# Miniprotein binders against q9bqp7, part 247

Target 1, 240 residues: q9bqp7
Amino acid sequence: VPQNWFPIFNPERSDKPNASDPSVPLKIPLQRNVIPSVTRVLQQTMTKQQVFLLERWKQRMILELGEDGFKEYTSNVFLQGKRFHEALESILSPQETLKERDENLLKSGYIESVQHILKDVSGVRALESAVQHETLNYIGLLDCVAEYQGKLCVIDWKTSEKPKPFIQSTFDNPLQVVAYMGAMNHDTNYSFQVQCGLIVVAYKDGSPAHPHFMDAELCSQYWTKWLLRLEEYTEKKKNQ
Key: E = the ipSAE of ESMFold2; O = the ipSAE of OpenDDE; V2 = 0.75 times the mean of E and O plus 0.25 times the DockQ between their complexes.

## First folded at step 22 (miniprotein)

Design me10 (at its last look DockQ between E and O 0.99; V2 from the best seeds 0.00; counts 0 for: pae E 2.0 > 1.5)
Fold by OpenDDE base, look of step 22:
Structure me10 (fold): chain B 240 residues (1-240), chain A 89 residues (1-89)
Amino acid sequence: as target 1 above (240 residues)
Amino acid sequence: SREELLERIKELIKKGDKLYALYLLFDYILKYPDNPEVLIEVAELLLEMGRPEYARLVLEWAKELAKKTGDPELIEKVERLEREIEERS
């Protein structure tokens, strides 16, 4: 049980989206502060086994590609992910705010992969927006807040070269989602709250993306795990 | 066998094939994740390879395991190696 319990949901906020469809999605800039990001917390609280799994993979890739080849590979993966998020932001943004759609960004296999998910996405409230949990002292940049199949969700878009048909195969992504939810639900910049999460795993080859929906119950379960990771991070930082 | 794998790794280190040796060391750890003795052996080899950053990480893991087992000899061995890393850093 976390020592510092904090609720994921804010009882002071209404679950009902205020009927005013925000004409424009919120885009709060991320301020680079001393405050740890969700990603940093998760990375620094990986198990030793997880770390060595990653290192083994890294060494294997270096053996196969060379050091320079591996750097190029990692750079390309990062770039592909970035372009995918930029394309999604462009797609999900209102037409009036549509920057000139780089048609080349829209022709990616990843965009093709998520088309069936995008059909069920509506009511976009935030895109690439910063969240801060003032009490728990962490920050994050969430990809999207929108309705998925009529349920308001924090949506996290992921790229993968490997199939991830199960939420368990998404590793710490569920923790990231609930961390964003909890932060948003207590961030004064947001007037609403979310009760659901959605992880979408997009594939480079255009294969149908896997949606991993997280209901309020599942979010609560992962929230407990997130709190434990945050505590572990905090303890590690005190001992350094 | 575990012994054969360890010997192979030692031979690779001796030959200067450090990248492949490092890969095999990580593989070795992952094959025996609950064995603090394996972790200690690997930490020693990582130190010999001039990779104290990984040795520290392995020793932290070994220490966690040793504490769970309550084996004072393992704990002492880990602490000794931790001091050695600090002296070489």
Scores: ipSAE 0.554, ipTM 0.857, lowest interface PAE 0.8, mean pLDDT 90
Fold by ESMFold2, look of step 22:
Structure me10 (fold): chain B 240 residues (1-240), chain A 89 residues (1-89)
Amino acid sequence: as target 1 above (240 residues)
Amino acid sequence: SREELLERIKELIKKGDKLYALYLLFDYILKYPDNPEVLIEVAELLLEMGRPEYARLVLEWAKELAKKTGDPELIEKVERLEREIEERS
């Protein structure tokens, strides 16, 4: 029930892959802007229940690991995610040289986990690329735009440890994907659009990753929820 | 029980076991998330243990719920405690 509904798709753009493959994936640099990022909007619009679920989890982890142990745990999780994204960018980039690759990045359980998914990925159009929604005034940094099983998708890579489940405060990943889609579809740096999303959950032990495909209808449903979160953010900023 | 948990939290605060008390306080409000009296009680305890930042967040939640009830006594209690937090900080 957004007050200012805006379409996720741009009717003036092609929704089909071009016949010509790009030789170099697009990597738009993130500009220093005063407008909010997708992740900032989502972080600042969590419900009170979600905030306190996260805080309870945090206190439990500190009780189990100690303050320093918890800091080390969160730092390691962050590094694992960073290394995974760096490795995927390197693997998916056709122009990468051996000097630009760290072989330790390529030898991980997470990379093993996604191998079967990567066989279905082609036509990489963008990697680690900035997007900006000119009308709704938000920015993001998407992981990948490529075809998955013949459909052009915004692809988001997610890590998960095994056998211990990673505890997260929110499950906003579909909102993040559609926010990137909407921004890309209305960003003048891009001449094409996407109608689909893909969330890939990779596992540290190398177990086969789980793909979560989002067709255009599902993306539209989550887009409505994203618009509500953006409205909430704007209202909170107005009141502060 | 609810009363048993509350008494345990008060004992932990008195003993200075702030980390475990904080965990139990958050667990308490998550078990009763639609009860503004529980949220107000937790906010008072958070202020007693020197955590006004958490008390403020809990009171924001309590204020939303109190407004839905239309109970002027609950609304006034939340607003009074909000002023107390701002004066102590």
Scores: ipSAE 0.398, ipTM 0.820, lowest interface PAE 2.0, mean pLDDT 83
ESMFold2 (binder alone), look of step 22: mean pLDDT 80; pTM 0.746

Design me11 (at its last look DockQ between E and O 0.84; V2 from the best seeds 0.00; counts 0 for: pae E 4.5 > 1.5)
Fold by OpenDDE base, look of step 22:
Structure me11 (fold): chain B 240 residues (1-240), chain A 89 residues (1-89)
Amino acid sequence: as target 1 above (240 residues)
Amino acid sequence: SREELLERIKELIKKGDKLFALYLLFDYILKYPDNPEVLIEVAELLLEMGRPEYARLVLEWAKELAKKTGDPELIEKVERLEREIEERS
């Protein structure tokens, strides 16, 4: 049980989307502060086993590709992810705010992969927007807040070369989503709250993306795990 | 066998094939999870390889395991190696 329990949902906020669909999605810039990001917390609280799994993989890749080849590979993966997010932001943005759609960004296998999910996405409220949890003292940049199949969700878009058909295969992604939810629900920059999460795993080959929907109950379960990770991070930082 | 794998790793280290040896060390750790003795052995080898950063990480893990087992000898051995790392760093 977390020592510093804090609710994921804010009872002072209405679950009902204010009837005014904001004509424009919120895009709050991330301020570079001393405040740890969700990603940093998760990375610093990986188990030793997880760390060594990653290191073993890294060493294997270096053996196969060389050091320079591995750097190039890593850079390409990062670039592909970035381009995918930029393309999604362009797609989900209102037409009036559409920067010149780079048609090349839209012709990716990843975009093809998520087409069937995008059909069920509506009511976009935030895109690439910063969230801060003032009490728990962490920040994050969420990809999207929108309705998925009529339910308001924090949506996190992921790229993968490997199939991830189960939410368990997404590792710490559920923790990231609920961390963003909890932060948003208590961030004064947002007038609404979210009760659901969605992880979408897009594939490079254009195969159908896997949606992993997280209802309020599942979000609450992962929120507890997130709080434990945050406490662990805080403790480690005090001892460093 | 565990012993054969360890010997192979030692031979690779001796030959200077450090990248492959490092890979095998990580593989060795992962093959024998929750074994503090294995972690200690690996930490020693990582120190010999000039990789104190990984040795520290392994020893932290060993320490966690040793505390769970309550074996004072393992704890002492880990602490000794931790001091050695600090002296070499």
Scores: ipSAE 0.554, ipTM 0.858, lowest interface PAE 0.8, mean pLDDT 90
Fold by ESMFold2, look of step 22:
Structure me11 (fold): chain B 240 residues (1-240), chain A 89 residues (1-89)
Amino acid sequence: as target 1 above (240 residues)
Amino acid sequence: SREELLERIKELIKKGDKLFALYLLFDYILKYPDNPEVLIEVAELLLEMGRPEYARLVLEWAKELAKKTGDPELIEKVERLEREIEERS
């Protein structure tokens, strides 16, 4: 049980906007500051077993590809993920950018993979938007806030190349979603709140993406685990 | 076959096959994650092959387990190896 309990939801906020719906999704800039990000907290609180699972996988990949081949592989995976997020932001944006959408950006297996999910997404409220929890002292950059099948969600987009199942990397993704949710629900830059989460796993070959819906009860369960990770992070920083 | 795997790892280290030895060492750790003697053995091998950064990480794990046992011999082994890593860093 966390010693620094704080509720994920804000009873003073509605999860439903009134008649003044915004026509442009929120995009709060990420500010440079000293407080930790969600991803840094999660990275710094991995168990030693998780670390060594990743190191074993790394060494196996280097055995297969060589060091230069592995470096190129990881660079390419990063680029594909960046392109995927750029494409989704463009697709979900209701306004033209300074430049027209790049056709090559919209053509990928990952974009094909999510098409059936995007048909169920509407009412986009935020894209690539910063959140801050002033009381708990952490910051994040969420991917998307939109309705999925009529339920307002924090949506996180993930890519997968269907690697050998040696690494359990998805365990922390629900923590990331609820950390963003809790921060947004108590951030004065936002006038509404969100009670649900959605993780969308897209595949390189275009196979149908896998949605993972998180209702309010599941979000509350993961929120408790997030608070424990944040508490562990804070304790580690005191000992450094 | 724990002893067989350990002997293969030692042979690879002597032959200078660092990449495959590292893979097998990490695999060995993951097969025996709750055994502080295994973790100490791995840390010694990591230090011998010139990887003190991994040896330190493994010893932190071993120290946590050794403290739970209260075994003074295990605690002494961890502390001795920590000093050796500090000298060679």
Scores: ipSAE 0.133, ipTM 0.665, lowest interface PAE 4.5, mean pLDDT 82
ESMFold2 (binder alone), look of step 22: mean pLDDT 80; pTM 0.747

Design me12 (at its last look DockQ between E and O 0.92; V2 from the best seeds 0.74)
Fold by OpenDDE base, look of step 24:
Structure me12 (fold): chain B 240 residues (1-240), chain A 89 residues (1-89)
Amino acid sequence: as target 1 above (240 residues)
Amino acid sequence: SREELLERIKELIKKGDKLLALYLLFDYILKYPDNPEVLIEVAELLLEMGRPQYARLVLEWAKELAKKTGDPELIEKVERLEREIEERS
């Protein structure tokens, strides 16, 4: 049990969209501060087993590709991910705010992969927007807040070369989503609350993306795990 | 077998195939994650390979396991190796 319990949901916020919800998605800039990001917390609190799983994978890739080949691979993966997020932001943004859509960004296997998910996405409230949890002292940049199949979700878009049909195969992504949810629900820059999460795993080959929906109960379960990771991070930093 | 794998790793180290040896060491750790003796053995080999950063991580893991088991001899071995790493750094 976390020592510093904090609720994921804010009882002071109504789940009802206020009629005053801006027609334009929120895009709050991330302020670089001493406050750790969700990603940093998760990376610094990986188990030794998780670390060595990644190191073994890394060494295998180096054996297959060489050191330079592995660097190139890593750079390409990063670039593909970035382009995918930029394309999604462009797709989900209102047409009036769209800078000239780079049509080349839309021509990707990842975009093809998520088309069936995008059909169920509506009511976009935020895109690439910063969240801060003032009490728990962490920040993050969430990809999207929108309705998925009529449920308001924090949506996190992921790219993968391998099928991830189960949420368990997404590693710490569920923790990231609930961390963003908890922060948003308590961030004064947001007037609404989210109760659900969605992880979408897009595939390079254009095969149908896997949606991993997280209901309020599952979010609460992962929230407890997130709090434990945050406590571990805090303890490690005190000892440094 | 564990012994055969360890011997293979040692042979690769002697031959200078450091990349394959390192991969196999990580694989070896992951095959026996709850064995502090394996972690100590791997840490020693990582030190010999000039990889103190990985040796530290392995020793931290060994220390966590040793504390869970309450084995004072394992704790002492880990602490000794930690000192050796610091002296070589």
Scores: ipSAE 0.718, ipTM 0.916, lowest interface PAE 0.5, mean pLDDT 91
Fold by ESMFold2, look of step 22:
Structure me12 (fold): chain B 240 residues (1-240), chain A 89 residues (1-89)
Amino acid sequence: as target 1 above (240 residues)
Amino acid sequence: SREELLERIKELIKKGDKLLALYLLFDYILKYPDNPEVLIEVAELLLEMGRPQYARLVLEWAKELAKKTGDPELIEKVERLEREIEERS
């Protein structure tokens, strides 16, 4: 039960889907400022058990690969994730700059993994776009806003090296999506709102990606959890 | 057994095999996450290994659990160790 509840949806904005022709997707640039990002808030409010699960995994990787091998591994994972997001932004751009795309961007298992999802995506409204919640005082960079199977969604793309038949370890992913949604719905740079979310987990080996759809009711439930994490973050910064 | 694992960890620290010891310490606290005395013991070993940042984090966890039990001796022990870490920087 948050002390400072705030609604995820904005009643002053349209709740009707637009049937008009596609426009150029929004790409609001990030601003340098002192307010926390969504990912910073979530990272700083992880449970101690989650922290040590990650640290145990890190130490096992170091034992297997050596410290230099682990540094190389993490650099490669970061590069692959960056290339994946760049490829998705290029694919979803209506300007079709194919001749400017790096050939290797399109030849990854992650891109193969999402192909069946992309067939259901249309009406792209935003790509790699900043959001800010002025009242709750946080920022983020959302991956995509588009229709998925006819529902306008905040879409978050995740990479994984192994297929996940069940998502227990990604509890914070829904919080990230709803935090972006709430910020976008109250950000003056946007004239529309979104009530649904989608998390897409892509796999390095090209196995079919897992979509995880979040309807408005589920988004509202996770929004409450996000507000608690933001409150926890704020309290920690007061005490330092 | 738990005591055999802990004795192995202490021997690895003595031999200077810090990487394996660190992995086993993290595995150990994840097996016993609701025991503040285990967490305090692990924090002391992390200080012996020269890992005060990990020790601070484990002590924060131990303090949360000790407050739930209401045991003033455990809380006092955690706070003493926190002061020792702050002095060592």
Scores: ipSAE 0.665, ipTM 0.902, lowest interface PAE 0.8, mean pLDDT 84
ESMFold2 (binder alone), look of step 22: mean pLDDT 80; pTM 0.748
OpenDDE base, look of step 22: ipSAE 0.706; ipTM 0.912
ESMFold2, look of step 24: ipSAE 0.641; ipTM 0.898
ESMFold2 (binder alone), look of step 24: mean pLDDT 80; pTM 0.734

Design me13 (at its last read DockQ between E and O 0.97; V2 from the best seeds 0.78)
Fold by ESMFold2, last read:
Structure me13 (fold): chain B 240 residues (1-240), chain A 89 residues (1-89)
Amino acid sequence: as target 1 above (240 residues)
Amino acid sequence: SREELLERIKELIKKGDKLLALYLLFDYILKYPDNPEVLIEVAELLLELGRPEYARLVLEWAKELAKKTGDPELIEKVERLEREIEERS
């Protein structure tokens, strides 16, 4: 039960299409300052069991690959994720032409993995766009806001290798989505709001990605958990 | 068995095989995540291994569990070890 409750939705905003909205997706620049990011809050509030699950995995990889091999593996996984997000931003941007796209970006197993999801995505409203919740004092960079099967969603793209997880795996993917949603719904840079979420897990081998749809009720449930994590983070900073 | 794993970990620490010892220590605490006495034992071994940063985290975890049970002897033991780590820093 959060001590400082705040609503995820903004009653002064509509999620209905508006003809006055921009014809290109929003891309609000991220401006780093002292306020925490969503990912930092989540990382700093992991349970001890979660921390040691990740540390055990790290040590197993170091035993298998050596320290230098693990550093290279980690760097490569990070770069693959970055290229995946860059490719998706390019694919979903209405201003991009075919000749301005790197053909090799489109030949990724991860991109093949999401093709069936992309068929159901339309009405892109934001891409790689900053959000800030000034009242709750946190920032984030959301991947995408678009309609999925007719529902306007905050969409978060995740890459996964099988059977090996990423080092930077987030056990808190739903919390990340709702934190971005709540911030966007109360950020003056946005004139609309979003009530649904979508987490898409893409696979390196091109296997069909898994969509995880979050309706408004589920988002509200995770929002409560996000508020608890943010409260825990704030309390830790008071003790430093 | 648990005792055989613990003896193996102690032998690896003695021989200086730090990477495998560290992995097995993390595997050990994840098998017994609700036992503060196991966590305290692992924290002591992590200090012997030269990893006080992990020992601090394990002791925080042990303290959380000890407070749930209301065992003042365990809480005192954890707090003593926490002070020893801070003094060596």
Scores: ipSAE 0.713, ipTM 0.924, lowest interface PAE 0.6, mean pLDDT 85
Fold by OpenDDE base, fold request of step 25:
Structure me13 (fold): chain B 240 residues (1-240), chain A 89 residues (1-89)
Amino acid sequence: as target 1 above (240 residues)
Amino acid sequence: SREELLERIKELIKKGDKLLALYLLFDYILKYPDNPEVLIEVAELLLELGRPEYARLVLEWAKELAKKTGDPELIEKVERLEREIEERS
């Protein structure tokens, strides 16, 4: 059990959007601060087993591609991920704020992959927006807050070359989602609350993306795990 | 077998195939994640490969396991190896 338990949901916030929700998605800039990001907390609190799973994968890729080939591969994966997020932000943004859509960004297998998910996405409230949990002292940049099949979710978009049909295959992504939810639900910059999460795994070949929906119960379970990771991070920093 | 894999790794180290040896060492520890003896053996081989950064991580893992099991002999062995790494650095 976490020593410093904090709720994921804010009882003072209603689930109903206030009628005054702006038609434009929120985009709060991430402030550079001494406050750790969700990503940093997760990376620094990986188990030794998780670390060596990644290192084994890395060494296998180096054996297959060579060192330079692996560097190129990693750079390409990063670029593809960035372009995918930029394309999604463009698609989900209101038409009036559309900078000239680079049509080339929309012609990707990843965008094709998520088309069936995008059909069920509506009511976009935030895109690439910073969240801060003042009490627990962490920050993050969430991809999207929108309704998925009529349920308000924090949506996290992921790219993969391999099928991830199960949420367990998404590594620490569920923890990232609930960390963003908990921060948003207690961030004064947001007037609303989220109770659900969605991880969308998009595929390079255009095969249908896998949506991993997280209900309030599952979010609460992962929230406990997140709190433990945050405590571990805090303890490690005190000992340095 | 575990022994056959270990011998293969040692042979690769002798041949200078460091990349394949390193991969197999990581594969080896992941096959036996709860075995502190395997971790110690791997840490020693990582030192022979000239990879002290990974040896330290493996020894930290071994220490965590040793603390959970309450085996004082294992803790002492890990701490000795940690000191040896520091003295060679």
Scores: ipSAE 0.729, ipTM 0.918, lowest interface PAE 0.5, mean pLDDT 91
ESMFold2, look of step 22: ipSAE 0.657; ipTM 0.898
ESMFold2 (binder alone), look of step 22: mean pLDDT 81; pTM 0.759
OpenDDE base, look of step 22: ipSAE 0.680; ipTM 0.902
ESMFold2, look of step 24: ipSAE 0.689; ipTM 0.915
ESMFold2 (binder alone), look of step 24: mean pLDDT 81; pTM 0.758
OpenDDE base, look of step 24: ipSAE 0.682; ipTM 0.902
ESMFold2, fold request of step 25: ipSAE 0.666, 0.644, 0.682; ipTM 0.905, 0.896, 0.914
ESMFold2 (binder alone), fold request of step 25: mean pLDDT 81, 80, 81; pTM 0.762, 0.753, 0.763
OpenDDE base, fold request of step 25: ipSAE 0.729, 0.699; ipTM 0.918, 0.913
ESMFold2, last read: ipSAE 0.697, 0.698; ipTM 0.917, 0.920
ESMFold2 (binder alone), last read: mean pLDDT 81, 81, 81; pTM 0.760, 0.760, 0.764
OpenDDE base, last read: ipSAE 0.728, 0.726, 0.725; ipTM 0.918, 0.918, 0.917

Design me14 (at its last look DockQ between E and O 0.80; V2 from the best seeds 0.67)
Fold by OpenDDE base, look of step 22:
Structure me14 (fold): chain B 240 residues (1-240), chain A 89 residues (1-89)
Amino acid sequence: as target 1 above (240 residues)
Amino acid sequence: SREELLERIKELIKEGDKLLALYLLFDYILKYPDNPEVLIEVAELLLEMGRPEYARLVLEWAKELAKKTGDPELIEKVERLEREIEERS
């Protein structure tokens, strides 16, 4: 049980979309500050076993590709992810704010992969928007807040070369989603709250993306785990 | 066998094949999880390889395990190695 319990949902906020939903998605810039990001918290609180699994993989890749080859590979993976997010932001943005759609960004296997999910996405309220939890003292940049199949969700888009058909295969992604939810629900920059999460795993080959929907109950379960990770991070920082 | 693998790793270190040795060391610790003695041994080898950053990480793991077992000898051994790392850094 977390020592510092804080609710994921804000009872002072209405779940009802105010009719005055801004026609334009929110895009709050991420301020670089001393406050840890969700990603940093998760990375620094990985188990030793998880760390060494990654290191073993890294060393294997270096053996196969060489050091320079591995750097190039890593850079390409990062670039592909970035381009995918940029393409999604362009797709989900209102037409009036459409920067010239780089047609090349839209011609990716990842975009093809998520087409069936995008059909069920509507009511976009935020895109690439910063969230801050003032009390728990962490920040994040969420990908999207939108309705998925009529449920308002924090949506997190992921790229993968390997199938992830189960939410358990997404590792710490559920924790990231609920961390963003909890932050947004208590961030004064947002007038609404979210009760659901969605992880979408897109595939490079254009294979249908896997949606992992998280209802309020599942979000609450992962929120407890997130709080534990945050506490662990805080303790580690005090001892450094 | 565990002993054969460890011996092979030591040979690779001696031969200067540090990349393969490092990979095999990581594989070795993952094959024998929850064994603080294995972790301590790997940490020693990582120090010999000039990789104190990984040795520290392994020793942290060993320390966590040693605390769970309550073995004071293991804890002392880990702490000794931690001091050695600090002295070399």
Scores: ipSAE 0.625, ipTM 0.882, lowest interface PAE 0.7, mean pLDDT 91
Fold by ESMFold2, look of step 22:
Structure me14 (fold): chain B 240 residues (1-240), chain A 89 residues (1-89)
Amino acid sequence: as target 1 above (240 residues)
Amino acid sequence: SREELLERIKELIKEGDKLLALYLLFDYILKYPDNPEVLIEVAELLLEMGRPEYARLVLEWAKELAKKTGDPELIEKVERLEREIEERS
């Protein structure tokens, strides 16, 4: 159990959208900062088993592709993910016109994969927006805050190739979502809060994406695990 | 079996097939993640292969497991090997 528990939800904020809220999604710029990011905390608190699962995967890929082949592969995976997120931000932005969109961004299996999910997404409140937990002192860059089937969610978009050629580097995706939720709920740049999360796994071949909805109870369970990881990170830095 | 896999890995190290040996060593410790004696043996092989950075991580893992069992001889063995790694690096 965490030594210093802190609530994920802010009782001083409404969890219901205000009808007078801006119709343009928030995009708070990420500022260079000395406080840790969510992804850095998670990367530096991986268990030894997780570390060696990743290292085994890396060695397998290097054995099959060579070092240069592996570098090219990982570069291409990163680029595909970046293009996917850029396309989603463009699609979900009410300020963009058809002329402003890159048609090649819209032509991907990943975008085809998420179409059935996007039908259920509305009320976009934030896109590619920085969050900071001002009390617990961590930052992040969330993908999207919007309603999914009527529930306001922090939405995290993931890409996956099929067949799946690599082991997922962490089991930490739900922790990432709840860390962003907690930060948003305690960030003065946001006037509202969220209680639900959604992880959407999109596929390169265009197969229907898988949504993973997280209700408030599940988010609270993962929040406790996130707090433990943040404590572990903080203790490691005290000993450096 | 565990013994057969370990002997194959040792043979690959002798043959100089270090990339395959490294992959199989990581696969080996993931098959036996709760056995500190296995982890100690793998750490020694990683040091022999010139990979002290991995050996340190495996020994840290072994020490945590040895502390859970309360076996002071295993803890001392891990700490002795940690000192040997720091001396050589």
Scores: ipSAE 0.635, ipTM 0.894, lowest interface PAE 0.9, mean pLDDT 84
ESMFold2 (binder alone), look of step 22: mean pLDDT 79; pTM 0.740

